# VH-VL binders against o27280: the designs that were tried, part 24

Target 1, 266 residues: o27280
Amino acid sequence: MDSMNVPEVLEIKRIVEESESVKTFIFSWDFRREVRPGQFVMVWDFRDEKPMSVSLIDPVRSEIGISIRRVGEFTDRVHGLSEGDLLGIRGPYGRGFELMGRDILLVGGGIGMAPLAALADEATARGMRVDALVAARTADELLFLDRLEAAGVNISTCTDDGSCGFKGFAHERLLTLEENHDMAAVCGPEPMMFQVMRILDERDVPAQLSLERYMKCAVGICGQCCLDDTGFRVCAEGPVFWSQELSRVREFGRYRRDPAGRRVPW

## First folded at step 12 (VH-VL)

Design Yc16
Fold by OpenDDE, fold request of step 13:
Structure Yc16 (fold): chain C 266 residues (1-266), chain A 118 residues (1-118), chain B 112 residues (1-112)
Amino acid sequence: as target 1 above (266 residues)
Amino acid sequence: EVQLLESGGGLVQPGGSLRLSCAASGFTFRDYAMSWVRQAPGKGLEWVSAISGRGGSTYYADSVKGRFTISRDNSKNTLYLQMNSLRAEDTAVYYCARKSNYGSFDYWGQGTMVTVSS
Amino acid sequence: QSVLTQPPSVSGAPGQRVTISCTGSSSNIGWGYDVHWYQQLPGTAPKLLIYGNTNRPSGVPDRFSGSKSGTSASLAITGLQAEDEADYYCQSYDSSLSGSKVFGGGTKLTVL
């Protein structure tokens, strides 16, 4: 039996309150099992299991962090947990981000900043210049700002209501930024990612985007996270995709499939 | 003021090589992707090649892949196009163009004429 | 031929409204990529006329307007003037051509 696919019961070491709706759960991690920014783990609360991106990778402390937004029954239960409580974690799974060049732009929306925060840490550790465009509906929903700043990331913020930074959407703010980067990493609401990808493609900036889809097995077998036409499995070929790959995905930015497999618009 | 000035065009025989240059000024060169666009006599515009601002990514039209090489020296604010194995159909005015934030070509050079003829 | 299709020529009298169409596909305009328009006067380099489907650069009269719908875009010129006689090109991005920037075949506008 592959140990990778067996949930390891881990104790919550710390809980960081990121926002009203987002908590980061920190676990001890054996880094003999490599984990990369952009990869995800399956979090098991002994009742249900959900994929979650890794938002913190700390080899020094032998810790990982998983940021979880309260959005439903599962996450409600998890948010009710305390330090010392247990969760099952299996993984990591999926394809993570690949860093290239010297300068990287991170564009994140809401909880999408979770994997990007981890990527920011890696990029800065490698001596890369990291610029981050952090987007949210309101100022209170902007995530990881202090953490990013501490890492040396140059931050630009935008909010839908203008409560912090640029008033508008991420792609609108992006259009106002003159500097291009060697590559970009994008994660957030899919409509946001669609527009951001469009702009980056048009600017000749290589971009990687992390998709979110309903996942069941996380190992590329069940097909629940399969993308139309291409047959890409978000859990196996993704969740991080190059823009060139996503350009072939008909449903990207347009619709998704719910747990029942029904096509639902964004 | 943004300026783009192409040079290096001329007459060359089929199979020959030519290197075009584009000197840029009036803006932070490294922040902008650059492209070469050509126009055959009496014909329309054809995108040839592009290079990212930092130079890490290059793109080519199928018609020139394997023969042309785009490069840039950001320290010199200069864009280059090395053209090898030139063909008669490569005859055109070659423009260097700056890629705007919107993905358009907002500034163009005056162009340099490349004639491939035996 | 060109990935984006334009009429080879259009004509109009001074003061009239003319429209130049640009027809693409699901891999470029239809995908969602922006359309830009360029004006090229005889013997000169192209000039950006419309960017991001509908935006005019500084110095471009409001007589020029762009629109986009589905797999097509359109350039409209109202109050046609003699100096508008030129070639017009639409341009977009095509994901199916390895990230190619694609131009229309160009439209020659004649002011009668």
Scores: ipSAE 0.905, ipTM 0.945, lowest interface PAE 0.5, mean pLDDT 95
Fold by ESMFold2, fold request of step 13:
Structure Yc16 (fold): chain C 266 residues (1-266), chain A 118 residues (1-118), chain B 112 residues (1-112)
Amino acid sequence: as target 1 above (266 residues)
Amino acid sequence: EVQLLESGGGLVQPGGSLRLSCAASGFTFRDYAMSWVRQAPGKGLEWVSAISGRGGSTYYADSVKGRFTISRDNSKNTLYLQMNSLRAEDTAVYYCARKSNYGSFDYWGQGTMVTVSS
Amino acid sequence: QSVLTQPPSVSGAPGQRVTISCTGSSSNIGWGYDVHWYQQLPGTAPKLLIYGNTNRPSGVPDRFSGSKSGTSASLAITGLQAEDEADYYCQSYDSSLSGSKVFGGGTKLTVL
């Protein structure tokens, strides 16, 4: 029996330009391999391999979408690809979001909205009321607004410069929201997530947060994605954690580790 | 003016049951998480239970988990606490409290006394 | 024993300054959760006095102030008045107690 976990080479079926710096790459997908919102895949461009969040899960069309922000050499190469080009994909990996209750708050910063967009589709399909707080530095960096609106999501925006919606940080906007939700899902810059988690904990809103850490194996063997204090492996026990799991992790929101394991400030 | 008015306290034997109510007015009840907080005679404050504004999430202190059930009826602006399998250590004044967006208890009722005694 | 530790009592003469400490741990105050303070006059319900470490609700005199440092918080009362005689509780969130809200044990303030 073969225990190799190698990337499956798939053709890019469609590319959606979400913003100047973010593209969604859509592939045909055999849903005998289940995919849950919040899970990730390892994307291989035949030179390097990086974890990316699943942003579209469409069993009806047999498609998945992977949203990728251009931030460096790997993502520059991937952004240069066209429909019909090939990428390797292995996965999905990790623990996805769980839905409960009758309403949910999504809080997303930048590319962190990608897994939350997939979750919004599932939540609305279940008949839940969905509110989304979508954050970015400027209006042009707000992601997935049209898609969320089409799904029936109630959107609040905030931008650092005030160009759209509330001027300020997501957690500041959150303090002014009058609604108390049954649960929340959060993904974005870790300092934002720390402040949002603290507020949600104090408001008695159960929250799940999606973390980003360095990954190599994606199956929990190499230890590169471990969190301080708990030993949780982000690729195996996460990337989605309940707030009570993260509240015991001193590292969260305070520092991160580079690929060599050195502490690096946020 | 925000008002919270508890009722339903009284004397009950160990193992018995009691249902507390809290009538809310002066604010949009469904927008706020609510809690029960108790205070045994001569003792400090102890959080008991919380419920989300829409009622989909509930929380319980370990000391009451499995015995107490918090609920709310947003059409009647009323919070409830069903207390089963009561014990002597449940004897306390029970307060209804509103949770602010900042995580504080910004409004409290005057409390209702529950005495568990044979 | 309370998760948040307060002195059982404190006293002061009218016009003086008193402080009430609230000592927690890395799973509550030290994690970064806010501290709130409540005043309870004898025979009455608690009343919010300080929220979010330092903020005063409308109607609370500015001689009441709060602060937080490390794993501890402090309530200061200046210009002590007879009507300040009450029990004072700090409150925070503790992640190690399955999402529990935690109160300090309370401090009886006596105005001499």
Scores: ipSAE 0.613, ipTM 0.837, lowest interface PAE 1.8, mean pLDDT 88
Fold by ESMFold2, fold request of step 13:
Structure Yc16 (fold): chain C 266 residues (1-266), chain A 118 residues (1-118), chain B 112 residues (1-112)
Amino acid sequence: as target 1 above (266 residues)
Amino acid sequence: EVQLLESGGGLVQPGGSLRLSCAASGFTFRDYAMSWVRQAPGKGLEWVSAISGRGGSTYYADSVKGRFTISRDNSKNTLYLQMNSLRAEDTAVYYCARKSNYGSFDYWGQGTMVTVSS
Amino acid sequence: QSVLTQPPSVSGAPGQRVTISCTGSSSNIGWGYDVHWYQQLPGTAPKLLIYGNTNRPSGVPDRFSGSKSGTSASLAITGLQAEDEADYYCQSYDSSLSGSKVFGGGTKLTVL
């Protein structure tokens, strides 16, 4: 019996309203199934199944949190659930972030802050210094700020509309930050990640970036999550990649593929 | 005013060792990645090694991997290059260089000459 | 063997315009990495001349300019002066090479 391929039905213990469009669903979790920041789970609502990032990993309370942005029919249904309702969860899947050195820069855009919030908790617990650049379109879409502050993370914010912090894109803010770090972890819109990766590469900062692609099987056999040029499967070799791995991928930051395999711009 | 001052060069036999130092002043040393760049006589520039501002990440050109070790002491504002198993092709002027926010080498030392010959 | 190719030499008369090319590939300039330029006067350390493709550090005259297109970059020098006689290097990041700051082979500029 392979529990990673069969959803386990779990009760929603708590729901945290992170923003108007983002909720975190908290479940009891047996940590004999290890979970690492950057890994994902497949969430099943008994009709459809979608990959979601783990945003909270709490072995002491035996809990995980899964942050879900309302963007369509599946996520609308899940957002309509209450504490005590059931969801299927299979996983975790994929390669998570690796921590190194004494300090880390997190660069997150929108819901991309979810796996980085989990990573921040682990990094601070290990005694690392953590800086976070938290980006969104507007101030009310900046996620996890209070949680990051409580963890001792040094936060810089930027918003496209200037409603909070630096007005502009994350990579523009990054060019104004004077500190060099031992490593970086990046998750957010792929165009943002492309620009951030370029800057980090040129600064000699090792970077790990988390990609999103369409997934069906989540274990690497269906081919739906493959990257052009390399044949990397996001669900198997990723979703977290080192910048050197992504530098061989021409599609990164330039286009994506829809479920039918068509090239579309980001 | 940013200043970088290399020292420790000299004549050494093949297979020998040298330790280069670079004293930094005029900026917050720990905030900047640093590199060694070398130039053989009559030749162009070759990047050798880099180290992150806090010292947790190091990088080496393939030509020096396993033989050279970059390090820094941020309490002394000093960058080091330990060079072991030296070869004739390591003969060069070695420059200490600071990495800018844009990825350029915005400040360079005067260089120190390393000659490997018997 | 450098993936950044520069002409070995260029020359011009005082007052003239010269250009120095820097030709790379899809793993460096063509990937989107910036190109930086350095001037090395005889017997001296290199000095940053252009960064981020087009930007001049304080103190660099506006007769020096940089550009980038596709997989190549160019340094232009207008109003050529005798003191411009030097070696010029382009530099970028190459994503296919571990640890990979790459310099062009250098171009000797002779003022006639």
Scores: ipSAE 0.596, ipTM 0.830, lowest interface PAE 2.0, mean pLDDT 88

Design Yc16
Fold by ESMFold2, fold request of step 13:
Structure Yc16 (fold): chain C 266 residues (1-266), chain A 118 residues (1-118), chain B 112 residues (1-112)
Amino acid sequence: as target 1 above (266 residues)
Amino acid sequence: EVQLLESGGGLVQPGGSLRLSCAASGFTFRDYAMSWVRQAPGKGLEWVSAISGRGGSTYYADSVKGRFTISRDNSKNTLYLQMNSLRAEDTAVYYCARKSNYGSFDYWGQGTMVTVSS
Amino acid sequence: QSVLTQPPSVSGAPGQRVTISCTGSSSNIGWGYDVHWYQQLPGTAPKLLIYGNTNRPSGVPDRFSGSKSGTSASLAITGLQAEDEADYYCQSYDSSLSGSKVFGGGTKLTVL
């Protein structure tokens, strides 16, 4: 187990523009450091450091990809970089997804599709049937559709404004899908994940959900990523949790905490 | 029309084994999770076991874990319950039930009676 | 044993409104899981009556209605008829026990 390491400075090998607001940054990677779908890395731009999900795991080409949505100062600076520019990477950290059974449902909202895209590649490589429900506010924000299709994933889309696929929320679309699955993996806005989890529990579909929280150390020492009620540290015991682990957490889907620890509505 | 037909019930001694079957028709069987629910004489409903549509996930009530095995054969549209180490408290009518997308049991068979006595 | 509590019996005259309660806890109804209702006529298998708290399957008359509030759910029957005499069960999911689909103890409805 590697804890509290210093970031390795890596060169951006390629940049893939996934949408107007999302880019995937690809780096060479020594896979003697194992990376599993659902784990995260800390990305350091020499001023600040933020957790980012790994979206591409390619041992054959010795590459990883990290998908980053532009949402603030840090991500604006990173989006301004080019091939050949440098970023610090430490990790991977956290508990990744576990695969079981013969088929899996992926439910992803926005950038939450990033770790699920990596999981889809692993599931299809194992010969599993993969269905994905890909959700966004608008059609232009649906992520990874071509990549998922090329991997043999069966895609359903859902947009808030109805510009592509089902008009409405992901959980509403889920109630209209008849196929039952051996397991599910869910990542996206926490209110969406709460509703999706409830439905999957009631359908007898075991579900894993990937949570995001504020992080400093990424290895569980500082306590900044703790969940109310259980004391689970998202960076150490998560970010991927089974639905049964989250069912006792009243905060899940109901509120979040800012970096100062204040309770804030979603 | 959705139809579920249980069979295989009967009288068995404590410690014995029995295998229940449920023949399904009128729907795409592999797309639905299935369950067994039992009802002891004069008593309420108790969920026993569930299996996912493709068969990769199974669930059991604590009262039957380790003794009962749920399975399905999607090529024959048939659900099974293998019951081992039977006890007197397993005496009940056993229903085959389909799980809906909302998590309800939307279709039930007529039930098959299992009696465990010496 | 008793995670969902129902009254053991209720009664009413023809044409009357009756209500059957289903009381749960924070790990089931109160957590946000749906409540479903089943009717079991004498000598028959259960039949789905209400799903998703309030929805009626095709063929269920609109005099049956369901509701949920807080940790409790309720089944209402208006215009009570003799054929409504049956056992009624509520059902939900309980997150505190793995794989737990939980039924209420059942309510025997008697039409006077």
Scores: ipSAE 0.634, ipTM 0.840, lowest interface PAE 1.8, mean pLDDT 88
Fold by OpenDDE, fold request of step 13:
Structure Yc16 (fold): chain C 266 residues (1-266), chain A 118 residues (1-118), chain B 112 residues (1-112)
Amino acid sequence: as target 1 above (266 residues)
Amino acid sequence: EVQLLESGGGLVQPGGSLRLSCAASGFTFRDYAMSWVRQAPGKGLEWVSAISGRGGSTYYADSVKGRFTISRDNSKNTLYLQMNSLRAEDTAVYYCARKSNYGSFDYWGQGTMVTVSS
Amino acid sequence: QSVLTQPPSVSGAPGQRVTISCTGSSSNIGWGYDVHWYQQLPGTAPKLLIYGNTNRPSGVPDRFSGSKSGTSASLAITGLQAEDEADYYCQSYDSSLSGSKVFGGGTKLTVL
């Protein structure tokens, strides 16, 4: 257990170009260390360390995948890496998604589809019916469509500009869907998740949501990812939360803390 | 056309039991959460219980927890409310209502009257 | 007693504008959950009047309108007509009550 907190230097086996801004990095993984959809790992490029959700869990090939969106200096460096290059990986950390029922709805936005793609694989493997609402700003930013389709997932797409599927936001598309599910899993921009959660609560659909916050230790010690008014640590009690838990979090959908601990809007 | 028809109401003594039914038609029953809402004579609306479309999740008002049980049979398009340990304050018209995609109750039955009296 | 607070009664003359307020808290309306409105004519079941704060179902005239701000919502009726005499209820979701749906106490609208 203690060894999981020391980064293991792993070779990048493969790199999948998911979109212009998203790459999936594949690593060999010892599955004696269990990993669940919704959990995250800390990725260390020997200069900085960032939390990343696991987007692929393949026990057959003994591999995991980490999908990373290019958004800053760290991710810029990582995106510059090639197959055969090294990264430090420690984890997994956090609470992952729980599956319940026979029908599940996945609602993802942008890179938020990363953990949901892994969840989709698990759910389909269990024989569950999986519907996925995949949202992005534009068609070229929609992630994992081919992968999800291949897994037997029923996909609905939503784009801000209408370049693919429903024109509008995920919560707007959701309101047009009459069918309810046994459970929903949600991940994406927090304003999206806020609206989606609201709708699901109002529909009596149990929902789990994965939050993103600035993390440092990943082990519930430093408090950098602590959520206001609850004391929830995203790295320890999350990043996956039930909607009932998030309803107690004042900052949810409203603001976040930056690396300096300041409140900043989404 | 969406239709909801309640039945099972009647007169019962305090401490007694009743089972209400709501027959649904005109829509895919399993896709919609359902609720029971009651209204005491001359009073306002009070939400009683809800059940998810697939029946996996149930919710109860504090006033009925431990005494009432909501269930559904999707093969029969029927919603149920088992009411035990009935009290005088449970006297009301009980409505079954469909939960819309917006979380509102978009369709209501005509209600069935439950009277708890000695 | 009701989680959502409504005035017990409002009145207006035909053709006038009336408003019915619905006051909640940070765990329901103020949290961001939608407010719905129902009309109940005497001796009848409730009917959905407004959903999602501002939307009208088919058949509901545009003289009915809903709004929401902060921890409160409001139903406005313009061009008041005799047939509008009824009880009106607001409804929302409250996260602090274990997923309860909450109703206002109801408002009796009298057309003078």
Scores: ipSAE 0.896, ipTM 0.939, lowest interface PAE 0.5, mean pLDDT 95
Fold by OpenDDE, look of step 12:
Structure Yc16 (fold): chain C 266 residues (1-266), chain A 118 residues (1-118), chain B 112 residues (1-112)
Amino acid sequence: as target 1 above (266 residues)
Amino acid sequence: EVQLLESGGGLVQPGGSLRLSCAASGFTFRDYAMSWVRQAPGKGLEWVSAISGRGGSTYYADSVKGRFTISRDNSKNTLYLQMNSLRAEDTAVYYCARKSNYGSFDYWGQGTMVTVSS
Amino acid sequence: QSVLTQPPSVSGAPGQRVTISCTGSSSNIGWGYDVHWYQQLPGTAPKLLIYGNTNRPSGVPDRFSGSKSGTSASLAITGLQAEDEADYYCQSYDSSLSGSKVFGGGTKLTVL
């Protein structure tokens, strides 16, 4: 499986503009190489390399999608690309989501909805009931609403400014929801995930959470994505973790480490 | 009005079995996780077991794990606690309690007394 | 040997302010889980008094208040009344006990 660690140069087949700051890049994919929701790939623009979540898995069309938020130099370059342009893709890597039960709650914030969108597709395909709490700072930053709706997902929206749905944070909206689910999947800003996990734990709802950390090798060697006190490598043992695993991670929801290894607050 | 009514308590010998029931009304039963909490005579509250709204997840205190089984029938709005291999230290008033959205127990039954004695 | 530690008893005269402490650890209160409080009148089932650290259910007087800081929580009762004589329990969640709900040992409040 050494070949998976060599970037494959792929042509951008299609670009979907999800929002002002988020684009989904679609590639042809050989599904002999299995990919699961929650896993990530390393995207190489021939200058730099960054981990990105898989947001679309379509075996029928033999395609995958990678959603990228414009946040820096690398993503600026990528967002400047057009259909037909080339990117290097290696992977997939990491532990993806597991599905269980009859119904699932998805709680996503911002770009965190990317892996959850892929999970929603799988869950609905399996006949599960899917409820999604989609959160963002503003209405125009809410992602994948049409796609989720088309898949039959029951959507609840939440925005910081109240421009759409519940005014407030995801965990606050969650407290207003009466129904409990068989399991939950969570991805978004870590402070959001922290609060959401707490609530889900108290409700006895098993939860999986996808973390983001500074990542270089993606193969568990460099250690730059190690979590304090546990030694968990986000790229190898994650990025998807169960809540009971994260409860042992001191830094979760509190701080992260920058490229220099220094603690920085959220 | 939310109501919880426990039943099934009584006197049982050590090693015996007993099944408790809790009839719920006044709310959508399937939407709420439920718990059993017990209180030994003259002692404090002890969480025993919990079950999710749809019954997909169950949890037990270490003191009862392997001996007690929590279940629910949402079609009957009833919570159950099957207690096997009962011990003297299991003697207590057993309360069924509804779990709120905040994880608190917002409604309690009046309890049913379980006495384990030779 | 409760996971959450409460004083076994507190007392006060009518009209006074009393506080009941609930001391936990880094795996429950200190981790970030909420603290809830219950009132149990003699011979009755517990009643939810405070939820989510500071919130009062409908029907609970505002003279009852909850707070949380670090690994500890506190219940304050102002304007103490004879009817407040009861046992009070704090409750939280502990991640180190396989997802257990945990109660304090309880505090008997006597109104003098």
Scores: ipSAE 0.727, ipTM 0.882, lowest interface PAE 0.8, mean pLDDT 94

